# Designs tried in a protein design chat: VH-VL binders against q8ixk2r445to577. Part 277

Target 1, 133 residues: q8ixk2r445to577
Amino acid sequence: FFGMLQNKGLTDYCFDYNPPDENQIVGHQVILYLCHGMGQNQFFEYTSQKEIRYNTHQPEGCIAVEAGMDTLIMHLCEETAPENQKFILQEDGSLFHEQSKKCVQAARKESSDSFVPLLRDCTNSDHQKWFFK
Below, E stands for the ipSAE of ESMFold2; O stands for the ipSAE of OpenDDE; V2 stands for 0.75 times the mean of E and O plus 0.25 times the DockQ between their complexes.

## First folded at step 12 (VH-VL)

Design t24 (framework fv_retifanlimab; at its last look DockQ between E and O 0.89; V2 from the best seeds 0.86)
Fold by ESMFold2, look of step 12:
Structure t24 (fold): chain C 133 residues (1-133), chain A 121 residues (1-121), chain B 111 residues (1-111)
Amino acid sequence: as target 1 above (133 residues)
Amino acid sequence: QVQLVQSGAEVKKPGASVKVSCKASGYTFTSYWMNWVRQAPGQGLEWIGEIHPSDSETWLDQKFKDRVTITVDKSTSTAYMELSSLRSEDTAVYYCTREGKYFLSYAMDYWGQGTLVTVSS
Amino acid sequence: EIVLTQSPATLSLSPGERATLSCRASQSVSFYDLSYMNWFQQKPGQPPKLLIHDASNRATGVPSRFSGSGSGTDFTLTISSLEPEDFAVYFCQQSYSTPYTFGGGTKVEIK
């Protein structure tokens, strides 16, 4: 799948990656932002290796979660996908992180009006359901 | 002025199929989810599924998964719901309804007039 | 799937009286301060009409005598003073989790 990765529950919110330094794409957090399809910030590829790739940069970035953490951080893709970069997009729309056994949920960032994707215990909420647009 | 106009009533025999149409006007058809909901006589409302006309992204209740096909025709701003292998229990009024966009949510804000489908032998 | 239980099944009231309708969800339908519960009015021979979205927000053109409240699993629709046109069936509906579901309805009928 390639395109904007949209949340089912929130009105028109998509995965977004906007690193502050174009030459340093590793180590920054993926956010959620209103879907717009402009520029390169909201386009991702879901691969046969179960990666979520940020293909608009070379070398390519892959979304990862470090052990014991709940935030989605950009890492460099590897030839064989590491365990912390594997997500299963299930038929019910849930996005399951194999290593942690948790699901990706839209979450409010601290006390702000901003949203980010975070790992949480799996539920049936539409806020844990995702689709490519 | 948002309007959803559905096709007319149908009488079918068990085992047949029915295809209900819903023509939308007064808004940008491709920007809003379209839902199908049914109501058996004297009964409550039952959600069947929804489709986003821009890309045909579709979400269905598991109960209908193998018998329902929901489609759109963007050129005519028309949504369709086809229900196959009809049974007497499928006798109901079938509604199309649009989901409007609200703060961090959607809600079914406009409804078609309903299409009565009667299944009898 | 999320089951919505409405009570009472029937309210028999006169014009001018207050109606209080309850909807209980089998699990929370709230996400932070947002509650994904909607209310619809349905008159005989007509489609449902959206009254309240997101627990407490009146839809366009809905009179101020209609109000919604609640969060989590417990929700209420209140009609402060019944008008003749308010005698109808009312449904709650959750949009928190597909498949979306409706309550069984509360019929508000004239005494």
Scores: ipSAE 0.800, ipTM 0.921, lowest interface PAE 0.9, mean pLDDT 93
Fold by OpenDDE, look of step 12:
Structure t24 (fold): chain C 133 residues (1-133), chain A 121 residues (1-121), chain B 111 residues (1-111)
Amino acid sequence: as target 1 above (133 residues)
Amino acid sequence: QVQLVQSGAEVKKPGASVKVSCKASGYTFTSYWMNWVRQAPGQGLEWIGEIHPSDSETWLDQKFKDRVTITVDKSTSTAYMELSSLRSEDTAVYYCTREGKYFLSYAMDYWGQGTLVTVSS
Amino acid sequence: EIVLTQSPATLSLSPGERATLSCRASQSVSFYDLSYMNWFQQKPGQPPKLLIHDASNRATGVPSRFSGSGSGTDFTLTISSLEPEDFAVYFCQQSYSTPYTFGGGTKVEIK
C-alpha cells in the first residue's frame, strides 16, 4: 500500500511530513494536514516489514514511536525494522502499533487548531481508521 | 440541484440476488461518498456501506461483508448495491444517500427516492 | 457498534407546542468540540431528510424552529413550536464510527 494515508474520521486529513531540511529528514514529528497529494510530504508506503516509510530520498525514513512517547517521529529505516517502527494496518482500517499495543488516532494538537496522529487506546472510532488514497 | 434517482422495485425469491442502481446528478460524482441504507417495513434505518467513487474505496457493515457488493460507474455517475443470497428479512426499501462535507465530518444530505426489494417465496 | 436509544418512542402533541426529543449513545460520539450526531425527519413514503448535522447545525433550508444540542452521549432535538408539517418520525444518527447507526426513532404525532 502506498500514497496518501488518509484518516476516516477526520475528513480529508492525511499523514504529512515536512522536515525543515530535506537532507536531514529524521527527528521531527509527523502531523496531519489536508490531503492535497501535490508533494512528497504526503507520500507514504506500508511495507512487508510493517513499516510506514516516508518515500522521498535516500536514506529512507520510517515512522517510529520513541519510548514513553505517543507521537510519531521520523527515524531512518533499517535493514530489519525495529520493534518501535512496526505497525499493523488491519482490515477494519485501524493502525496498530505493535510495541505499545496502541492505535494511531487523529488528534487535535494541544492549544492549536492543527492535528497530529497520536497513539491512543484502541477504540472503534473512525479517527483511528486509515486508508491509502 | 443534487438528485439521486434509483432503479425500480424488485421482487426476488430467497437465494437470488438483487442489484439496485442509483444515478447521481447535479454535483461532482467522484467527490462525495455514496452510502447505502435500508429500512424494513415499519422499522428503523440500517446502514449497509459506503463507497467513494473516485477510487472505489469501500466500507461495509460486517453484517453484510459476505453478501453485499457496492460499485460505481463513473462514466454514468451511477452507484450500485448488489445483495446476494437474499432472505425474507432482506425485504426493505433501499436508499442511496450522498454524504455532504461539513467541516471535519460528513452528513447524509441527499437521498434517493428508495427502492423496494421484496423477498418472498 | 454504537447503539443509539431514542426517547420517547411516541410523542403526542398539538400544533404550537414544544417538542423535545432525546437520543442517547452507548458511547461518546464527540471529538473535542465536535459531535458526530445528526438528526433526520422522515414522513411516510419518503426518504429521511437531514435536519441537523454535528449536533447543533441546521441543514440548508431547515426552519429555525428546529434546533439540536448536546455532546458526548446525550443529544436533544427541539422543535420550539410545532407546525402541522412537523408531525413525522425523527431519527438520530451517529457518524462517529462505522458502522454508522441510527436510533429507533421518535414519532411525533398529533394529540
Scores: ipSAE 0.898, ipTM 0.949, lowest interface PAE 0.6, mean pLDDT 95
ESMFold2 (binder alone), look of step 12: mean pLDDT 94; pTM 0.953

Design t25 (framework fv_retifanlimab; at its last look DockQ between E and O 0.88; V2 from the best seeds 0.84)
Fold by OpenDDE, look of step 12:
Structure t25 (fold): chain C 133 residues (1-133), chain A 121 residues (1-121), chain B 111 residues (1-111)
Amino acid sequence: as target 1 above (133 residues)
Amino acid sequence: QVQLVQSGAEVKKPGASVKVSCKASGYTFTSYWMNWVRQAPGQGLEWIGEIHPSDSETWLDQKFKDRVTITVDKSTSTAYMELSSLRSEDTAVYYCTREGKYWLSYAMDYWGQGTLVTVSS
Amino acid sequence: EIVLTQSPATLSLSPGERATLSCRASQSVSFYDLSYMNWFQQKPGQPPKLLIHDASNRATGVPSRFSGSGSGTDFTLTISSLEPEDFAVYFCQQSYSTPYTFGGGTKVEIK
């Protein structure tokens, strides 16, 4: 699966990554932004290794969850996907993070009108459901 | 103006299949989710599923996952709902309904006139 | 699935009176300051008509006498002064989680 990763519940919002330096793509937080389908900042790929890759240029970035955190941060992809980069996109649309045993949920950023994907306890909320567009 | 025009009433035997159509006009067909909802006589409303006509992304109630197929024909701006292995309890008025956009949410703002499907031996 | 319970099942009132309809969800249908609850009006032989979306927003063309309120699990539809054409069945519906679900309806009938 590849393309825009869109949230079911949060209408017309997609995964978005726009690093400040195109030559340094790791270390920043993935956010949610209106789906626009332009450029590479909303292009993601779900791989057979259960990675969510930010597929622009080499080296490739993979979404990871750092210890003790609930945010999605871009790391470098590895030959063998590390545990903190493994996600299961389930049939019901839920995006499950294996290591934390939590689901990726569209959330409103604190004291902001912006949105971000965060790890939360798994529920039946459409805000935890995603699909590629 | 937005209009959803559905196919006519159907009478079917148990075990048969029925395919209801919903022709949309007055808006960009490929830009809005189309839902199917049914209502048994004198009963409430039951959501069946939805489809996005642009790429046929589909979401179904698990209750119907094995018997319902929702499709679209973009060239005619028509949505279809096919229900197989019909049972008497499938007797209902079936509605197509468009979801309008409201910032962060959707709402079923336009409805077809409904299609009565009667299942009887 | 999220279960919606409407009360009362039947509401008998006269034209000009205030109608208050309740809808309770088995779990919260709110996302921060947005509540994914809608209200529909249905008359015999007709499809449902959208009245309120997102708990408190009137749909296009809906008279001001209709208003919605609530958040979380408890929602209310209010008709400030019933008109003859308002006697119908009213359904609440949540769009917070698939499968989308409807309440059992409240019939507003003339006393």
Scores: ipSAE 0.840, ipTM 0.936, lowest interface PAE 0.6, mean pLDDT 95
Fold by ESMFold2, look of step 12:
Structure t25 (fold): chain C 133 residues (1-133), chain A 121 residues (1-121), chain B 111 residues (1-111)
Amino acid sequence: as target 1 above (133 residues)
Amino acid sequence: QVQLVQSGAEVKKPGASVKVSCKASGYTFTSYWMNWVRQAPGQGLEWIGEIHPSDSETWLDQKFKDRVTITVDKSTSTAYMELSSLRSEDTAVYYCTREGKYWLSYAMDYWGQGTLVTVSS
Amino acid sequence: EIVLTQSPATLSLSPGERATLSCRASQSVSFYDLSYMNWFQQKPGQPPKLLIHDASNRATGVPSRFSGSGSGTDFTLTISSLEPEDFAVYFCQQSYSTPYTFGGGTKVEIK
């Protein structure tokens, strides 16, 4: 799949990656933002290796969750996808992180009005359901 | 000014199929989820599924497994729901309903007039 | 699937009285301070009409005598002083998790 990765539960919110320095795409957190399709920040590819790639930039970024953490962070893609970069987009729309056995959920960032994807115990909430648009 | 106008009542025999149409006007058809909901006589409401007309992204109640197809025709701003292998328990009023956009949520804010589908031997 | 249980099934009241309708969900339908519970009114031969979205927000054109409250699993629709046009069936509906589901309804009828 290629396109904007949209949350089912929140009105028109999509994965968004906006690193503060375009020359340093590694190590920053993926956020959620209103879906717009302008520019390159909201386009991701879901690969046969179960990666979520930010491939509008070279070298390509792949979303990962570091061991013991719950935030989605950009790493460099590798030839063989490491386990912390594997997400299964299931038929029910859940986005399952294989290594942690948790699901990606839309979440409010602390006390802000900002939203981010975080790993949480899997539930049936539409806030844990995703689709490409 | 938002309107959802559905096709007329249908009488069907068991085993047949029915295709109900819902023509939308007064808003940008491709920007809002369209839902199908049915109501058997004297009973409550049952959600069937929904479709986003922009890309035909579809979400369906699994109990209608393999009998319901929801589609859209963007050129006519029309949604369709087809139910196959009809049974007497499928006798109901079928509604299309649009989900409006609210802060962090959707809600079914406009409804079609309903289409009575009667399945009798 | 989230089951919504409405009570009472029938509420027999006179015009001017206060109506209190209950809806209980089999699991929480709340996300932070937002609750994905909606209320609809339906009169015979008509489609449902949206009254309340997100537990407490009145839809456009809905009189102020209608109010919604609750969070988590327990929700209430209140009609502060019944008018003749308010005798109808009321449904709650959750939009927290597909498949979306409706309660069985509460019929508000004239005593």
Scores: ipSAE 0.807, ipTM 0.922, lowest interface PAE 0.9, mean pLDDT 93
ESMFold2 (binder alone), look of step 12: mean pLDDT 93; pTM 0.954

Design t26 (framework fv_retifanlimab; at its last look DockQ between E and O 0.81; V2 from the best seeds 0.80)
Fold by ESMFold2, look of step 12:
Formats: C-alpha cells, structure tokens, sequence
Structure t26 (fold): chain C 133 residues (1-133), chain A 121 residues (1-121), chain B 111 residues (1-111)
C-alpha cells in the first residue's frame, strides 16, 4: 500500500515525519499530525517485506523500534528488512511489531494535543487500528 | 441542513438481494464516515458497517462480511448498502447514519428516515 | 465485540420524576480523558436521535434536563425532570472499538 497511514480512532490523524534536517533523516521520531496530504511528510509505503518506508527521500527511511524502546524512530532501509523494522498490518487493522510482539497505538503527549505512535500491549481499541488512505 | 434520504421499502424473497440507497445533502459528503445500522421489528439496533466516501475505506461487522457490500457514489453524494442471500431474520428497518466529528471522537449525529426491508416467501 | 447491558428494561414513571438509566459495558470503553459511550432516544416510527456523545456531552438542541455520566464500564443517563415528550426508548452505544454496538434499550413509559 502507498499513501497516508491513518488512525481509525483519532479524528483525522496520520503518520507524519518532518526531520529537522532533510539531510539527516535518521534518528528522529515519527509523529501523528492532522491528515493533509500536502508536501511529502505524510506519505509512506508498506512493502512486501513488511516495512513502513519513508521513500520521498534518498536514501530511504524505514520505521524501526529499538530494543527495549516503545518509540517509532526513522532508520535507513536495508536490502533485507531487519526484524526491528517489520510491522504486520493485520486484517483487523492492528499494526503489529513482530520483534516486540506489541501493537502500534496512538498516544497523547501529556495533556497536549500532540500525538505520537507508540508500541503498547495489543488491545481491540480503534486507537490501535490503522489504514492507508 | 444535513439530510439523509433513503430509498423506499422493499419486499424480498429468501435468497434474493436488496440494495438500499442513502442520498446525503447539506454537508461535505466526502468528509464524514457513513454508517449502516438495522433494527428488526420491536428490537434493538445492530451496526452493520461504515464507509468513508473520500477513499471508500470500509469497516464491517464480521457477521455481515460475506453478505454485505457498502459503496458510495461521490458524484451523487449517495451511499449504498447491498445485502445478499436474504433470510427471514434480515427483516428490519435499515438506517444510514453519518458520524459527526467531535474532540478526538466520532458520533452518529444524523440519521436517514429508514428503509423497511421485508423478507418473506 | 463489546456487549452493552442496559438496565432496567422498562422504567414506569410520572412526568416530573427523575429517570436514571444504566448502561454497563463488557470492557472499558474509556481512553485518555474520553469515554466512547453515546446515548440515543428513539420514539415510535422515528430514527434514533443522538442525545449524549462521549459519555457526558449533550448534542446540539438537547434540553439541559438530559445529562450523562460515567467512565470505564459503568454509564448513566439521567433525565432530571421527565416531560411528556421524554417517554421513549433509550439506547447506549459504544464507539471505542469496531464493530460498534448498542445496548438493548430502556423503555421509559408513563405510569
């Protein structure tokens, strides 16, 4: 699939990646932002290797979760997808991270209206359900 | 003013199909989820599924997955629900209802008038 | 799927009395500071009408005598002083998880 990766539960929020330096796309956190489709920050490819690629830039970025962490961080894609970069988008809409055995959930940053995707124990909440738009 | 106008009542035989329409007006059709809900005579409400008209993203109750098709026609601002392999227990009033947008949530804030589908031999 | 159990099935009350309707969910429908429980009123021959969204917020045009409360699994709709037009069936509905589900309803009828 290619497009905006939208959360089912939040009103119009999508994966967004806006690295502060376009020449250094590695190591920054993926966020959730209002879906708009403008520019290149909200377009991702879900590959046959189960990667979520940010491929509007070369070299391409792939979403990863580092061991013991719960945040989704941009890494460089590799020819063979590392285990920490594999996400299964299941038929029920859940986005399952194979290595950690956890699901991607929309999370609110403290009491703000700022949101990020985080790994959490899998539930049936619509906040853990995703689809490509 | 938001308005949802549904097609008229239908009488069907077991094994047939029915397609109910829901024409929307008074709002941006492509910006809001459209849901289908049914109510058997004298009984409660049962959610069937929903579709987002902008991209046709569809979510269905698994009970109906193999028998229901939900579609939209953006050019006429019309949603459709087709139920196949009809049984007598499918006799119900079928409603379309849109989900309004609220703080971090959706809620079914406008409803069509309902379409009675009767399944009898 | 999330099962919603409403009680009582029937409330027989007089105009001016306070109605208290209960809805219990088979699992929590709360997330952050939100509770994904809605309430609807339905009169004979009419579609449901949204009364309360997100547990406690009155929909547009709904009189202030209607209020909702609760969180987690236990929710209440209160009608502070029944008017003749309030005798109807009331449904709770969760929007926490697809498939969305409705309670079986509470019929509020005139004594």
Amino acid sequence: as target 1 above (133 residues)
Amino acid sequence: QVQLVQSGAEVKKPGASVKVSCKASGYTFTSYWMNWVRQAPGQGLEWIGEIHPSDSETWLDQKFKDRVTITVDKSTSTAYMELSSLRSEDTAVYYCTREGKYYLSYAMDYWGQGTLVTVSS
Amino acid sequence: EIVLTQSPATLSLSPGERATLSCRASQSVSFWDLSYMNWFQQKPGQPPKLLIHDASNRATGVPSRFSGSGSGTDFTLTISSLEPEDFAVYFCQQSYSTPYTFGGGTKVEIK
Scores: ipSAE 0.700, ipTM 0.900, lowest interface PAE 1.5, mean pLDDT 92
Fold by OpenDDE, look of step 12:
Structure t26 (fold): chain C 133 residues (1-133), chain A 121 residues (1-121), chain B 111 residues (1-111)
Amino acid sequence: as target 1 above (133 residues)
Amino acid sequence: QVQLVQSGAEVKKPGASVKVSCKASGYTFTSYWMNWVRQAPGQGLEWIGEIHPSDSETWLDQKFKDRVTITVDKSTSTAYMELSSLRSEDTAVYYCTREGKYYLSYAMDYWGQGTLVTVSS
Amino acid sequence: EIVLTQSPATLSLSPGERATLSCRASQSVSFWDLSYMNWFQQKPGQPPKLLIHDASNRATGVPSRFSGSGSGTDFTLTISSLEPEDFAVYFCQQSYSTPYTFGGGTKVEIK
């Protein structure tokens, strides 16, 4: 699966990544932004290694969850996907993070009008459901 | 103005299939989710599923996953709902309904006139 | 699925009276400041008509006598002064989680 990763519950919002430096793509937080289908900042790929890859430049970036965190941060992809980069896009649309045993949920960013994907306890909310567009 | 015009009433035998159509006009067909909802006589409303016409992304109630197929024909701005292995309890008025966009949410703002499907032996 | 319970099942009132309809969800249908609860009006032989979306916003063309309120699990539809054309069945519906679900309805009938 590849393309825009869109949230079911949050109308017309997609995964978005726009690093300050195009030559340094790791270390920043993935956010949600209105789906626009332009550029590469909303293009993601779900791989057979259960990675969510940001495929714009080499080396490729993969979404990871750092220890003790609930945010999605871009790391470098590895030959063998590390545990903190493994996600299961389930049939019901839920995006499950294997290591934390939590689901990716669209959420409002604190002290902001913007939105971000965060790890939360898995529920039946459409805000935890995603599909590629 | 937005209009959803559905196909006519159907009478089917148990075990048969029915395909209801919903022709949309007055708006950009490929920009809005189309839902199917049914209502048994004298009963409440039951959501069946939805489809986005741009790419046919589909979400179904698991209750119907094995018997319902929702499709679209973009060239005619028509949505279809096919229900197979019909049972008497499938007797209902079936509605197509468009979901309007309201900032961060959707709401079923326009409805077809409904299609009565009667399943009887 | 989220179960919506409406009360009362039937409400008998006269024109000019205030109608208060309740809808209770089995779990919260709210996301920060948004509540994914909608209200519909249905008359015999007609499809449902959207009245309220997002708990408290009137749909286009809906008279001001209709108002919605609530958050979390408890929601209310209020008709401040019933008009003859308001006697119908009213359904609540949640769009927070698929499968979308409807309440059993409240019939507002003339006393």
Scores: ipSAE 0.908, ipTM 0.953, lowest interface PAE 0.5, mean pLDDT 96
ESMFold2 (binder alone), look of step 12: mean pLDDT 94; pTM 0.954

Design t27 (framework fv_retifanlimab; at its last look DockQ between E and O 0.86; V2 from the best seeds 0.82)
Fold by ESMFold2, look of step 12:
Structure t27 (fold): chain C 133 residues (1-133), chain A 121 residues (1-121), chain B 111 residues (1-111)
Amino acid sequence: as target 1 above (133 residues)
Amino acid sequence: QVQLVQSGAEVKKPGASVKVSCKASGYTFTSYWMNWVRQAPGQGLEWIGEIHPSDSETWLDQKFKDRVTITVDKSTSTAYMELSSLRSEDTAVYYCTREGKYYLSYAMDYWGQGTLVTVSS
Amino acid sequence: EIVLTQSPATLSLSPGERATLSCRASQSVSFFDLSYMNWFQQKPGQPPKLLIHDASNRATGVPSRFSGSGSGTDFTLTISSLEPEDFAVYFCQQSYSTPYTFGGGTKVEIK
């Protein structure tokens, strides 16, 4: 799949990646932002290797979760997807992270009106359901 | 100004199919989820599924998955729900309802007038 | 799926009285600082009408005598002073998880 990765529960929120330095795309957190499709920051590809790729930049970025963490961070893609970069987009819309056995959930960033995807115990909430638009 | 106008009542035999239409006006049709909900006579409400008209993204209750098809025609701002292999238990009023956009949520804020589908042998 | 249980099934009251309607969910429908419980009014021969969204927010044009409260699994719709037009059936509905589900309804009828 390729396009905007939208959350089912939040009104019009999508995965968004806007690194502070466009020449250093690794190591920053993926966020959620209102879906707009403008520019290149909301386009992702779900690959046959179960990667979520940010492929509007060279070298391409792949979403990862580092061991013991719950945040989605941009890493460089590798020829063979590392275990921490593998996500399963299930038929029910859940986005399952294989290594941690957790699901991607929309979450409020601290006490702000900003939102981020985080790993949480899997539930049936629409906040853990995603689809490509 | 928002209006949802549904097709007229239908009488069907068991085993047949029915296709109900819902014509939307007064808002941007492609920006809002459209839902289908039914209500058997004297009974409560049952969600069938929803579709986003912009890309036809569809979510269905699993108990209807094999018998229901929900579609849209963007050029006429019309949603359709087709239910196949009808049985007497499918006798109900079928509603279309759109989900309005609220703070971090959606809610069914406008409803069609309903379409009575009667299935009798 | 999330089962919603409404009580009582019937409230027999007079105009001017307070109505208190209950809805209990089989699991929490609260997330963040929001509770994904909606309330609808339905009069005979009419479609449902949205009264309250997200537990406590009145929909446009809904009189202030209608209020909603609750979180987690327990929710309440209150009509502070019944008017003749308020005698109807009221449904709760959760928007926390597909498939979305409705309660069985509470009929508010004139005593």
Scores: ipSAE 0.723, ipTM 0.906, lowest interface PAE 1.4, mean pLDDT 93
Fold by OpenDDE, look of step 12:
Structure t27 (fold): chain C 133 residues (1-133), chain A 121 residues (1-121), chain B 111 residues (1-111)
Amino acid sequence: as target 1 above (133 residues)
Amino acid sequence: QVQLVQSGAEVKKPGASVKVSCKASGYTFTSYWMNWVRQAPGQGLEWIGEIHPSDSETWLDQKFKDRVTITVDKSTSTAYMELSSLRSEDTAVYYCTREGKYYLSYAMDYWGQGTLVTVSS
Amino acid sequence: EIVLTQSPATLSLSPGERATLSCRASQSVSFFDLSYMNWFQQKPGQPPKLLIHDASNRATGVPSRFSGSGSGTDFTLTISSLEPEDFAVYFCQQSYSTPYTFGGGTKVEIK
């Protein structure tokens, strides 16, 4: 699966990553932004290693969850996907993070009108459902 | 103006299949989710599923996953709902309905006139 | 699935009276300050008509006598002063989680 990763519950919002430096793509938080599909900042791939890869330039970035955090941060992909980079996109649309046993949920950023994907307890909310567009 | 025009009433035998059509006009067909909802006589409303015409992304109630197929024909701006292995309890008026966009949510703002499907032996 | 319970099942009133309809969800249908609850009006032989979306927003062309309120699990549709054309069945519907679900309906009938 590849393309825009769109949220079911949050109308027309997609995964978005726009690092300040295109040559330094790691270390920043993945956000949600209106789906536009015009640039690489909304192009993601779900791989057979259960990674969510940010496809732009080499080296490739993979979404990871750091210890004790509920945010999605871009790390470098590895030959063997580390545990904190493994996600299961389930048939019901839920995106499950294996290590934390949490689901990725669209959420409003604190004290902001912006939105971000966060790890939350798994529910049946459409805000925890995703599909590639 | 937005219009959804559905196909005519159907009478089917148990075990048969029915395919209901919904022709959309008055808006960009490929920009809005199309839903199917049914209502048994004198009963409430039951959501069946939805499809996005741009790429045929589909979401179904698990109750119908094995018997319902929702499709679209973009060239004619028509949505279809096919229900197989019909049972008497499938007797209902079937509606297509468009989901309008409202900031962060959707709402079924336009409905077809409904198609009565009668399943009887 | 989210179960919606409407009450009362039937409401008998006269024109000019205030109607208060309740819809209770088995779980919250709110996302922060937004509630994914809609209200529909249905008359015999007709499809449902959208009245309220997002708990409190009137759909296009809906008279001001219709209003919606609530959040979380408890929602209310109010008709401030019933008109003859308002006697119908009213359904609540949640769009928070698929499968989308409807309440059982409240029939507003003339007393």
Scores: ipSAE 0.904, ipTM 0.951, lowest interface PAE 0.5, mean pLDDT 96
ESMFold2 (binder alone), look of step 12: mean pLDDT 94; pTM 0.955

